# Designs tried in a protein design chat: VH-VL binders against p39960r1967to2165. Part 5

Target 1, 199 residues: p39960r1967to2165
Amino acid sequence: VPLEDVCERENTLIPTIVVKLLEEIELRGLDEVGLYRIPGSIGSINALKNAFDEEGATDNSFTLEDDRWFEVNAIAGCFKMYLRELPDSLFSHAMVNDFTDLAIKYKAHAMVNEEYKRMMNELLQKLPTCYYQTLKRIVFHLNKVHQHVVNNKMDASNLAIVFSMSFINQEDLANSMGSRLGAVQTILQDFIKNPNDYF

## First folded at step 1 (VH-VL)

Design O1 (framework fv_ontamalimab)
Fold by ESMFold2-Fast, scan of step 1:
Structure O1 (fold): chain C 199 residues (1-199), chain A 123 residues (1-123), chain B 112 residues (1-112)
Amino acid sequence: as target 1 above (199 residues)
Amino acid sequence: QVQLVQSGAEVKKPGASVKVSCKASGYTFTSYGINWVRQAPGQGLEWMGWISAYNGNTNYAQKVQGRVTMTADTSTSTAYMDLRSLRSDDTAVYYCARDYYDSSGYYYGMDVWGQGTTVTVSS
Amino acid sequence: DIVMTQTPLSLSVTPGQPASISCKSSQSLLHSDGKTYLYWYLQKPGQPPQLLIYEVSNRFSGVPDRFSGSGSGTDFTLKISRVEAEDVGIYYCMQSIQLPYTFGQGTKVEIK
């Protein structure tokens, strides 16, 4: 289901499932070694996904503070699976070339840092509201994970690698012969390290 | 502070195997790939293969495919190259080298190299 | 495999004089991402290689400005504007556009 349709259905700016999963990881998962890299049990991930579908993720009574979900890596895995299953990536098919071209120009030292940040902010403001708010929430979450790198061993570079495939559609990646994946990683690493420069 | 320190020199008989280590320090080990490059006496540089310290994915040069295994131990920040069925033409200095990305993710090439491990294969 | 060919293989230079090394690749090193995956390394006697130039023309951190790289496609040049005693060693070009990564044969630079 398209991200905009989920937000409209729930009358929210960010899908409730995203908010609940990220809040739970922030509550008890930030120091988990290999967070997002080490996969959770597929059975636990599927059970959690089913619970969101059947028990009503938007219901105030549904909580992740339940012994069924004690495995933090299952919560992290459920979040990654949700992003991967979105019909369109968070940079969107329409704008991913604009984002990645900007990063490529910056890496070639064709622009100064201040100009890059200004242009990146202009691109971010062109995203649909639900995409922008969801991206912002995710970036600040990953920044918190990065801040705990001493304990979790997942710095901004590791996180950018893990999440890069969730921010570019397979069609867009294939059309560039994989060359834009590095640009996505560059963008995400910078977002994660310096979120207040962009959001 | 960023450095790669390799294990000491090895002398092996033909048919034996050798395992060279490359211990990383001063950076997040899982953020960068490790290349293995060898240099026979008086010869040029020959790329052997690459390993991702993050996910363990490897790519080996065809000439050594089937005889080489590269591994990375994240608990000790150490990469290994295991070369089997040694021949006299495997005599070389073996280097490990880090693929470097800066804080923005821009790729610079292999920026930090180990000091080299001399492997001599003789009968 | 991409073949990297360097000329000359050996170069004796009077101190303070310029040196030029050519590197030719068997196919273009320009990727669809707009980057050219060509690098220059220096191996000083008894030392491992050290990165001098990345992406054709960019000096790596700490590399003196007497070193410059140029070229495009399949033809690349490394220039040293005035060779100093500390520049003695073997220079290698390398491509990383595709696996396996390949190096030129090396160019030995020594002082006359």
Scores: ipSAE 0.000, ipTM 0.435, lowest interface PAE 16.8, mean pLDDT 84

Design O10 (framework fv_ontamalimab)
Fold by ESMFold2-Fast, scan of step 1:
Structure O10 (fold): chain C 199 residues (1-199), chain A 122 residues (1-122), chain B 112 residues (1-112)
Amino acid sequence: as target 1 above (199 residues)
Amino acid sequence: QVQLVQSGAEVKKPGASVKVSCKASGYTFTNYGINWVRQAPGQGLEWMGWISAYNGDTNYAQKVQGRVTMTADTSTSTAYMDLRSLRSDDTAVYYCARDTYYYGSGSPFDYWGQGTTVTVSS
Amino acid sequence: DIVMTQTPLSLSVTPGQPASISCKSSQSLLYSDGKTYLYWYLQKPGQPPQLLIYEVSNRFSGVPDRFSGSGSGTDFTLKISRVEAEDVGIYYCMQGIHLPLTFGQGTKVEIK
């Protein structure tokens, strides 16, 4: 289901599955070594997704503080898979080239940092509201993970690598011969390290 | 009321293709996946694959890999299974069944379509 | 692939008497989330399969209380306390823990 349709259905700015998964990781998973790098079991991930769908996860009575979901890596894996499986990536098919072209020019030293940040903010403002709010929530979450790097060993660079495929769809990646993946990693690393510059 | 309604019976010659439809109603189509299961005459149930109505991801059983394509049309809440290069041993009743994982598989198959008989004969 | 083995393959029951069907998996269906991914289905003559029991022992909506599931790990049982005429059909167990999804061979239940 497109992200906007989920937000409209739930009357929310961010899908409830995203909010609940991120809140649970922030509650008990921030110090997990290899968080997001170590995959959760596919069966546990699928079971959790089934529970969200079947047991009314948008109902406030549904809780992830349940022995069935003790494995933090399954919660993290469920979140990553949800993002990868969105019909359109969070940068959107329509705008991913604008985002990545900007990062490529910046990395080639074709613009100064202040100009890059201004132009990046302009692009972010063009995203649909649900995309923008979801991206903002995710970036601040990943910043918290980055802040716990001493314990979890996952800094902004590691997180940018493991999440890069979630921010560019297969079609856009293939069209760039893979060259834009590095640009996505550059953007995400900067967002995670400096979220207040962008959100 | 959840319903899955499948297209009518098909008779095909060896080498032909068949496309079976499964129209969903009574629930949000994109929140669930669709499994395809077949049953040869007098035989048991054989899983063929699944599709996520949420994002179009698929996973196919190895036996039909390369001959099957599963798709979902969210505008009509309809899933399709296209099976090519038909052989006599593809003769079966083909069922769609709702997967409680809209982006995965391994669900309890909680609701099933009525079945589509596909006969492959010379 | 996980192999699901049902016994018996056929069962003739006098109306009102109990019936018991066994299902054995080639590996454990218990997952690290604490759930056991075993399901039971009934296919009545000329009809599609219908879900009876999910996750070993939970009755699906509308399923009569005379149906019960039990078991753990690799050994599972479906019991019908009093078989009725409407219970005639083929019963299948299924594992949902790993792809490909696999079914038992089926157990045919008939009335004498």
Scores: ipSAE 0.000, ipTM 0.429, lowest interface PAE 18.1, mean pLDDT 83

Design O11 (framework fv_ontamalimab)
Fold by ESMFold2-Fast, scan of step 1:
Structure O11 (fold): chain C 199 residues (1-199), chain A 122 residues (1-122), chain B 112 residues (1-112)
Amino acid sequence: as target 1 above (199 residues)
Amino acid sequence: QVQLVQSGAEVKKPGASVKVSCKASGYTFTNYGINWVRQAPGQGLEWMGWISAYNGDTNYAQKVQGRVTMTADTSTSTAYMDLRSLRSDDTAVYYCARGPEWELLTYGMDVWGQGTTVTVSS
Amino acid sequence: DIVMTQTPLSLSVTPGQPASISCKSSQSLLYSDGKTYLYWYLQKPGQPPQLLIYEVSNRFSGVPDRFSGSGSGTDFTLKISRVEAEDVGIYYCMQGIHLPLTFGQGTKVEIK
C-alpha cells in the first residue's frame, strides 16, 4: 500500500505502524548489539505483522510491551521490511534522482558544503507532507541509535548501509548500476549524523 | 573460494555424544548463519537447526531440541554441532551449510560442507 | 511445519530429452516482501547437495540455462530442457519461508 494512502486512511502524518515500532525500539532496544544488522526470526516478524493487521495498527490500546514481542530484532526487522515493501521510496520516485544527483555532485567536490545543505533542504521541502514527516521521524530515530554506538556498535555509517536498500526501489537501483546506492548511503549517513541541519 | 570444511567421520555407542566442526573460509563469517542438515542412509534431507555467527542465536528442530547445542567461534570462523544421547537413528551424514545472510530474510543455503558421517552402533 | 511433496519420486530420461519435476507446499511460500522462498537442490552420488535455483526461478551461479524453475504460491516446477549425463542425481525442493526448513522427499533422475 502507498504511504499517502496509509496516512489518509489513518488520518495521520506518519503511519501508526512506523510510530509504534520506532517508539518500542527507543524504549528498550537502543543498546541492542547489532540493532538492525541482526535479522529477527521470520515467524516473529510474521506474527507481529499479522497482529498489526488483525488487532488494528491505529488502535491506541495495542501495545508492543507484550511478552509476545520480546524479541527486539523482530521489531526492528518488521520495521525494515515495512520500509522495503513500500511501493515508492521515501525520497519519492519522482525525486530520488534529484536527491542522488545532488549527493554525487557533492562527493565529486563540484559544490561546497553550504551549497549542498541549502539544495538538500530545498529538495526536502518539495516532498509530500507524509513522506517528509515519516523521513524526519526515521532520521531522528536513527540518530538516537547512532548516539548509542558504544553499546550497540551501529554508527551512522553502519546504519546508512543497512537502510540504503530500503530507500531505493529495485527499478531505480537497476537503472543506476549501483552508483545511486552509494549516493543514498552518503545522504543517509549525513542525515543521521546531522539531523538538525535538515529537519 | 568460499568453503566450509567439516571434521572427520565418527563412530559412537548409543548414549554417547558427538561434536562436529565446520570451518568457514573465503567470506566474512559473521555475515552469515550456519545451518545443520542430516541425511540418514538412503533417506532424504532433514534440517537440524541454525546458528547466527554474529550473535550466537540458535533455532533447533523440535526432534532434537534438548539434545543439540550449536555454537560458533568467530576467532577461528568455526561452527560446531554437539549432539547428545545418541540413538541408532541418529546415524547419518551431517552437513553444515551457509545461510541465511544477516541483511536478507532468507533461509536458503548456498554453500555446503563435504559432510561428516556419524555412525551410532553398539 | 510446511510439508513439501515432490512428484515423481523417480524418473528415467533418455539423454537429450526434457525432464520435469513438481513440488507442492502445504501452505503459500510467498513472503510479505513479495518474494517466494522456494529452492531447488541437486545431490550427485557421494556429494553434498548443491544449489540450483533460488526464489523459484533464479539460477544460482554456474548453473546451466537448461535448468529453469517456475511456479507460484504452493505449486512449483523444475524443468531440464535437455537432460545430460552430469544431471544424474536426486533433486530436492526446499521451503525457506518458515522454520523449520523442510525438504521434499527427493526425485531420483537416472539416464536410460
Scores: ipSAE 0.000, ipTM 0.446, lowest interface PAE 16.0, mean pLDDT 84

Design O2 (framework fv_ontamalimab)
Fold by ESMFold2-Fast, scan of step 1:
Structure O2 (fold): chain C 199 residues (1-199), chain A 123 residues (1-123), chain B 112 residues (1-112)
Amino acid sequence: as target 1 above (199 residues)
Amino acid sequence: QVQLVQSGAEVKKPGASVKVSCKASGYTFTSYGINWVRQAPGQGLEWMGWISAYNGNTNYAQKVQGRVTMTADTSTSTAYMDLRSLRSDDTAVYYCAREGYSYGEYYYYMDVWGQGTTVTVSS
Amino acid sequence: DIVMTQTPLSLSVTPGQPASISCKSSQSLLHSDGKTYLYWYLQKPGQPPQLLIYEVSNRFSGVPDRFSGSGSGTDFTLKISRVEAEDVGIYYCMQSIQLPYTFGQGTKVEIK
């Protein structure tokens, strides 16, 4: 289901599933070794996703503080899977090439850092509100994970690699012959390390 | 060559415990999870649980919850399943099986299996 | 728990003839990620199970072309275009969309 349709249906700026999953990880999962690298049981991940779909995750009565969901890597895996199932990149299909082109030019030293950050902020401001707010929430979450790297062993570079496939869809990846994946990793690593420069 | 090698057959009395080992070779042990599946004589396959070799996270089938402990020793690339309070209906061949995942990508199926460990609970 | 039901439970096949095994799940195995979490395993006499088909229709590495999987939602089929002596064993379908992972009862394939 498209992100905009979820936000419209729920009357939210960020999908409820994203908020609930990230809040639970922040509550009890930040020190989990290999967070986001280890999927947990796929059965637990699927059960959790189905529970959100069937039990009305927008209801206040639905909670992740339940013995059914004790495995924090299943919560993390559910979140990663949710991002992968989105039909379009969080950079949006319309703008993903603009984001990646900007990073490619910067990596080639074709622009100075100040200009890169200015242009990146301009692109972010053009995102639909739901995409912008969801991306912002995810970036600050990943920054918290990065801050716990001593315990969890997942720094900004590792997180950028793990999440890069969630920010470029299959068609865009195939069209670029994989060349834009590195650009996504560059963008995400910078966002995770320096979120206040962008959000 | 990727393989899982299990410990030998065990004969136990009711109420005893059994610990089955599963030694991995030919791949990075911490990159894959290990499932445990059992098969009673002449019966079908029954999933018992799963362990991450990376962080030790486990998930157990309800039928054995409270009686089973799964562990993984990264220094020896060996997974273990310890089943307590044995009953005659725990008589089965116990298999370990690798569940595929790698950094950033998940496979969600059991591709490499151990040869099986026969556990007989009698007398 | 998701219940997996296989038919037939046993099948005697003349060498070189085709075989077909059906698997029905008590609920859909299609996930919102677009994948269907259905797998086929073969257990040859005296051996552990071996993966034949993953995600409904994908042959695992080294599996001969005579094996094919198909289906969607709750109804799945494994076909062997030409049964050979080495194909004798018990075939199991499995789901991993929901805990616990569950298997069908098994279909015994033998030559007769």
Scores: ipSAE 0.000, ipTM 0.489, lowest interface PAE 11.7, mean pLDDT 84

Design O3 (framework fv_ontamalimab)
Fold by ESMFold2-Fast, scan of step 1:
Structure O3 (fold): chain C 199 residues (1-199), chain A 121 residues (1-121), chain B 112 residues (1-112)
Amino acid sequence: as target 1 above (199 residues)
Amino acid sequence: QVQLVQSGAEVKKPGASVKVSCKASGYTFTSYGINWVRQAPGQGLEWMGWISAYNGNTNYAQKVQGRVTMTADTSTSTAYMDLRSLRSDDTAVYYCARDLEYSSSFGMDVWGQGTTVTVSS
Amino acid sequence: DIVMTQTPLSLSVTPGQPASISCKSSQSLLHSDGKTYLYWYLQKPGQPPQLLIYEVSNRFSGVPDRFSGSGSGTDFTLKISRVEAEDVGIYYCMQSIQLPYTFGQGTKVEIK
């Protein structure tokens, strides 16, 4: 289901499933070695996804404080699966070329840092509100993970690699022969290290 | 401690290829680009090209375009410069240099010790 | 390509005396972001270049305050208020407003 439809249906700026999963990871998972890199069990990930669908993730009674969800990597895996299953990527099909072209020009020394940041902020403001708010929440979450790198061994570079496919769909990636994936990784690493420059 | 350590001196015949390595330590390798600059004996500095350690994007100086390939291996934090079809005027000390820490100010701050490449018959 | 021209090409200085090096660019180094992309490097004998000044007038970390940069547009100056023995080497200006980055010919500074 499209991200805009989820937010409209729930009357929220960020999907409830995203908020609940990220809050749980922030509560007990930030020091997990290999967080987001080490896969959770597929059975636990699917069970958690089904619980959100069947037990009403948008209902106040649903909680992740349940022994069924003790495996932090399953919660992290469920979050990654949710992002990958979105019909459109977080940069959106309509704007992913604008984002990645900007990063490519910046890394080719065709623009300076302050110009890049200004233009990046302009592109972010063109995203639909639910996309912007969801992206902002995710970036600040990944910044917290990055801050715990001494314990979890996942810095901004590692996180950008593991999340890059959530920001460009397979159609857009194939159309670029894979060249835009590196640009997405460049953007995400910068967002994770310097979130206050962009949000 | 931020440092760039380059491979040792090379002696090559005209027409051969040379591959110089530049191993980075003390910083996040993928956060900075690597520049390659050479200096022929008794001459000034000549910029050869740049590679992003993050996405692999490259820009090469026209004089070496078609003969040079720059790569970066993120698993070993090592950048490489491969120069083919060597001529006597490629004899130089080759330096790798990191993009300036102040990313809004393009330039180079940390330099490798240099690799002497001699092309002789 | 932007051409960088340094004068003088060689300079002999008595220890404690000042030195001044000029750098001229074939086109303005002022970017639309308001920054001027001019840099000064020192190459000591047998060593790689080291950064002294970035963006015309900013001293890089660890650089003594006897070094100062000034200028705008196409005309730039590096001044050493009191030259010391450790300042011997070749000084280069560089522009990075466009690729390829280009350097001046270098100014050799020697102690008398």
Scores: ipSAE 0.000, ipTM 0.429, lowest interface PAE 18.9, mean pLDDT 84

Design O4 (framework fv_ontamalimab)
Fold by ESMFold2-Fast, scan of step 1:
Structure O4 (fold): chain C 199 residues (1-199), chain A 121 residues (1-121), chain B 112 residues (1-112)
Amino acid sequence: as target 1 above (199 residues)
Amino acid sequence: QVQLVQSGAEVKKPGASVKVSCKASGYTFTSYGINWVRQAPGQGLEWMGWISAYNGNTNYAQKVQGRVTMTADTSTSTAYMDLRSLRSDDTAVYYCARGFDWLLSYGMDVWGQGTTVTVSS
Amino acid sequence: DIVMTQTPLSLSVTPGQPASISCKSSQSLLHSDGKTYLYWYLQKPGQPPQLLIYEVSNRFSGVPDRFSGSGSGTDFTLKISRVEAEDVGIYYCMQSIQLPYTFGQGTKVEIK
């Protein structure tokens, strides 16, 4: 289901499933070694996804502090799966080329850092509200994971690599012959390291 | 206004214990870690340890390991450092400082005013 | 433990003259994320330390442009382009790439 439809249906700025999954990881998962890199049990991930669908993400009786969900990597895996299965990525199909072209020009030294950050902020402001708010929530979450790198061993570079495929559609990636994946990694690494420059 | 306010000076005998408090205000307490750093008279800065106000995780410097306990009370936004079996070389100004479990990519950016702990016989 | 070594240990500067402080680490402070976890602090007489520079070269909020940090790997420098009376104090470098976090021994800057 498209992100905007989920937010409209739930009357929220950020999908409730995203909020619940990220809050639970922030509660008990930030020091997990290899968080987001080490895969969770596929059975547990699918069971959790089905529980959200069947028991309702917005239902106050549904809690992730249930013994069924003790495996933090399954919660993290469910979040990654949710992002990858979105019909449209968080950079949006309409704007992903604008985002990645900007990063490619910056990496080629065709623009200075001040100009890059200004133009990046302009692009972020063009995202639909629920995309912007969801992206912001995720970036600050990943920054918090990065700040726990001593314990979890997942720095901004590692997080950018493991999340890059979740921020570009397979169709957009194929159309670029894979050349835009590195640009996505560059953008995400910068966002995770310096979230207050962009949000 | 972001501020860390520490408890007052302490004078202790060797073998006693001391508990220093650090009250945070002006920010979300659980979004940052609290570091404890001490400075002996006329000497440099020495890191003692760190506590996450979010989950209570701690890391202590080896020199004080086994004698120190750091805690955080989220209901009062107050961090504590409890140092036991005091020796004369524990005489120092003890600082709390915000950092290393936050949403910003900065070092220890806000410091308490310091608490003087004197250990003498 | 990572050892941080500062030179010089003390520096007397005529107002308006430049000052330069070196900091060397026993191990590289460069992380795989591309960041170098090196910080500079100033402790003014009777005050707690205050952050001047984070991640080698970034001035913290409110820090005057006359302060600049540079370096890479294990060799770092803090420069003050023209020292003013308010700059008197002890300067410390610090690393946070590895526990325990460690400080240099400090460099005392005073006005002649």
Scores: ipSAE 0.000, ipTM 0.430, lowest interface PAE 17.8, mean pLDDT 84

Design O5 (framework fv_ontamalimab)
Fold by ESMFold2-Fast, scan of step 1:
Structure O5 (fold): chain C 199 residues (1-199), chain A 124 residues (1-124), chain B 112 residues (1-112)
Amino acid sequence: as target 1 above (199 residues)
Amino acid sequence: QVQLVQSGAEVKKPGASVKVSCKASGYTFTSYGINWVRQAPGQGLEWMGWISAYNGNTNYAQKVQGRVTMTADTSTSTAYMDLRSLRSDDTAVYYCARDSPTYYDFWSGYMDVWGQGTTVTVSS
Amino acid sequence: DIVMTQTPLSLSVTPGQPASISCKSSQSLLHSDGKTYLYWYLQKPGQPPQLLIYEVSNRFSGVPDRFSGSGSGTDFTLKISRVEAEDVGIYYCMQSIQLPYTFGQGTKVEIK
């Protein structure tokens, strides 16, 4: 289901599943070694996805502080799967080329500078409100993971690599012959390290 | 193939100015920074500053601040260091060195390619 | 400014014997990005400096494996497992975590 339809249905700026998964990781998962890199059990990930579909949508008593969901990596894996399965990526199909072209242009140059940051902010402001708020929530979450790198071993570069495939769909990746994947990684690394420059 | 070639030796009087050039070849000039490092006779290495060939941003060491100007001409892939109000203690070999960018608006210090050096002698 | 202190200032080595150079910084060179911005350069007589080791322990392209770097925080070491005639020169550590970039005072390595 499209991200805007989820936000409209739930009457929220950020999908409830995103909020619940990120809050649970922030509660007990920030120091997990290899967070987001170590795969969760596919069975546990699918079970959690089914639980959200069957229980989380209509039952306010549904909670991730349940022994069924003790595996933090399954919660992290469920979150990555949710992003990857969105019909449209968080950069949106309409704008992903604008984002990645900007990064590719600056990859050929020496440094991220004030002009790049200004242009990036202009692109972010063109995103639909639900996309912008969801991206902002995710970026600040990943910044917290990055801040715990001494314990979890996942810095901004590692997180950008792990999440890059969740921020560009297969159609856009194939159309670029893979060249835009590196640009997505560059953008995400910068967002994770410097969230207050963009949000 | 990647190289930095500097201008020839200069002899100057105290109070004069000197402009040293550093011509880059074999790489995309605007993708890197250029550091300027000097070495007085028998002394160690002293960093003078850097310039971004991408945007022209500079940062100068405090000791030469106000007397130095670093520029880059992207059409000729050449960096310049102009040092004014020369003193005898400016006598040194001046090196340019390529610096790789970091993502965070500063240079890495990864100086992998160096010019051959330009001897500047300041004497009365 | 970050002060870089090298020990010893000079070293005479019998060919084939090991050498060790220490570098101490006045504050930590570890960045929040997880990298430690410490470099080792060699200046041979009459030549510009050349990069030997980047980010504490990584050998630059073409640098022989007899060179190794180690350390963390404020204390760093460059080791040459067996010194050869071509290794003669002045060795400098450098930090780039903070402007201005600063070099150690240099360690002169000579053959006995």
Scores: ipSAE 0.000, ipTM 0.432, lowest interface PAE 18.4, mean pLDDT 83

Design O6 (framework fv_ontamalimab)
Fold by ESMFold2-Fast, scan of step 1:
Structure O6 (fold): chain C 199 residues (1-199), chain A 121 residues (1-121), chain B 112 residues (1-112)
Amino acid sequence: as target 1 above (199 residues)
Amino acid sequence: QVQLVQSGAEVKKPGASVKVSCKASGYTFTNYGINWVRQAPGQGLEWMGWISAYNGDTNYAQKVQGRVTMTADTSTSTAYMDLRSLRSDDTAVYYCARVQEDYETLGMDVWGQGTTVTVSS
Amino acid sequence: DIVMTQTPLSLSVTPGQPASISCKSSQSLLYSDGKTYLYWYLQKPGQPPQLLIYEVSNRFSGVPDRFSGSGSGTDFTLKISRVEAEDVGIYYCMQGIHLPLTFGQGTKVEIK
């Protein structure tokens, strides 16, 4: 299901499943070694996805503080899965080339830092509201994970690699022969380290 | 032309260490991870571990945990596998292979030619 | 660890005839993104493995259409519609869903 359709159906700025999964990780998972890198049990991930479908992501009585969901990596895996199942990537098919071209120019020293940040902010503001708010929530969440790197061993660079494929779809990646993946990773690493420069 | 070129054959004594190199060319080295896979003579494929060329993050197979270190030098586009305390059953062809997909799935598309490591007294 | 089991271990085929290789996993390879992370590799004599099929049924670049992959969950099949001399080698299935990455024991395909 498209991200905008979920937000419209739920009357929310961010899908409820995203909020619930990220809040649970922030509550008890930030110190998990290899968070997002170490895959959770596929059985637990599928069970959790089914529970959201059946028990209702928007139901206030549905809680992840249940022994069924004790495996933090399954909660993290469910979140990553949700992003990868979106029909469009978080930068969107329409804008991913604009985002990645900007980062490529900046890495080639073809623009100054202040201009890069200004233009990046302009691109972010062109995203649909649901995409922008969801991206902002995810970036601040990943910044919290990064802040716990001493315990979890996942810094902004590690997180950028893990999440890069959620920001560029297979078609756009294939058309660039993989060159845009590095640009996505550069953008995400900077977002995670310096979220207040962009959101 | 995407290529992974590995260092030459090594003959080692039990207890020694070996360091195999894997030089990448024809693609942006930091965009892909490198898996290491070995194959004992006449046997199947065994995964050894993985390294990210972007950040140096690693994950090692349980069987070699504590004896293996994987590194990546982004300035030379070269990945390394250092295996210590060698045993006769470490005799194998060691392959490096580029990860096709992102970190979680680790499927491989381009493979090095292999490095034969022989451990004998 | 996920255990990958291939049958048969050896297969002798007359040129132009079909061949079929089975791969079974000890648990489902279906990820919650709807993709199934099963791969098929061919290792020709004296060469490194080469990717044939990714995500159950997708042919890798340059792989002839006589190769096809199918299956779901824990049961997978690689078919060669018309075996040619260049298809000789050892075929491996691999799961890429969980670490450690694990391979089937291999199926040797040779010409009769």
Scores: ipSAE 0.000, ipTM 0.443, lowest interface PAE 16.1, mean pLDDT 84

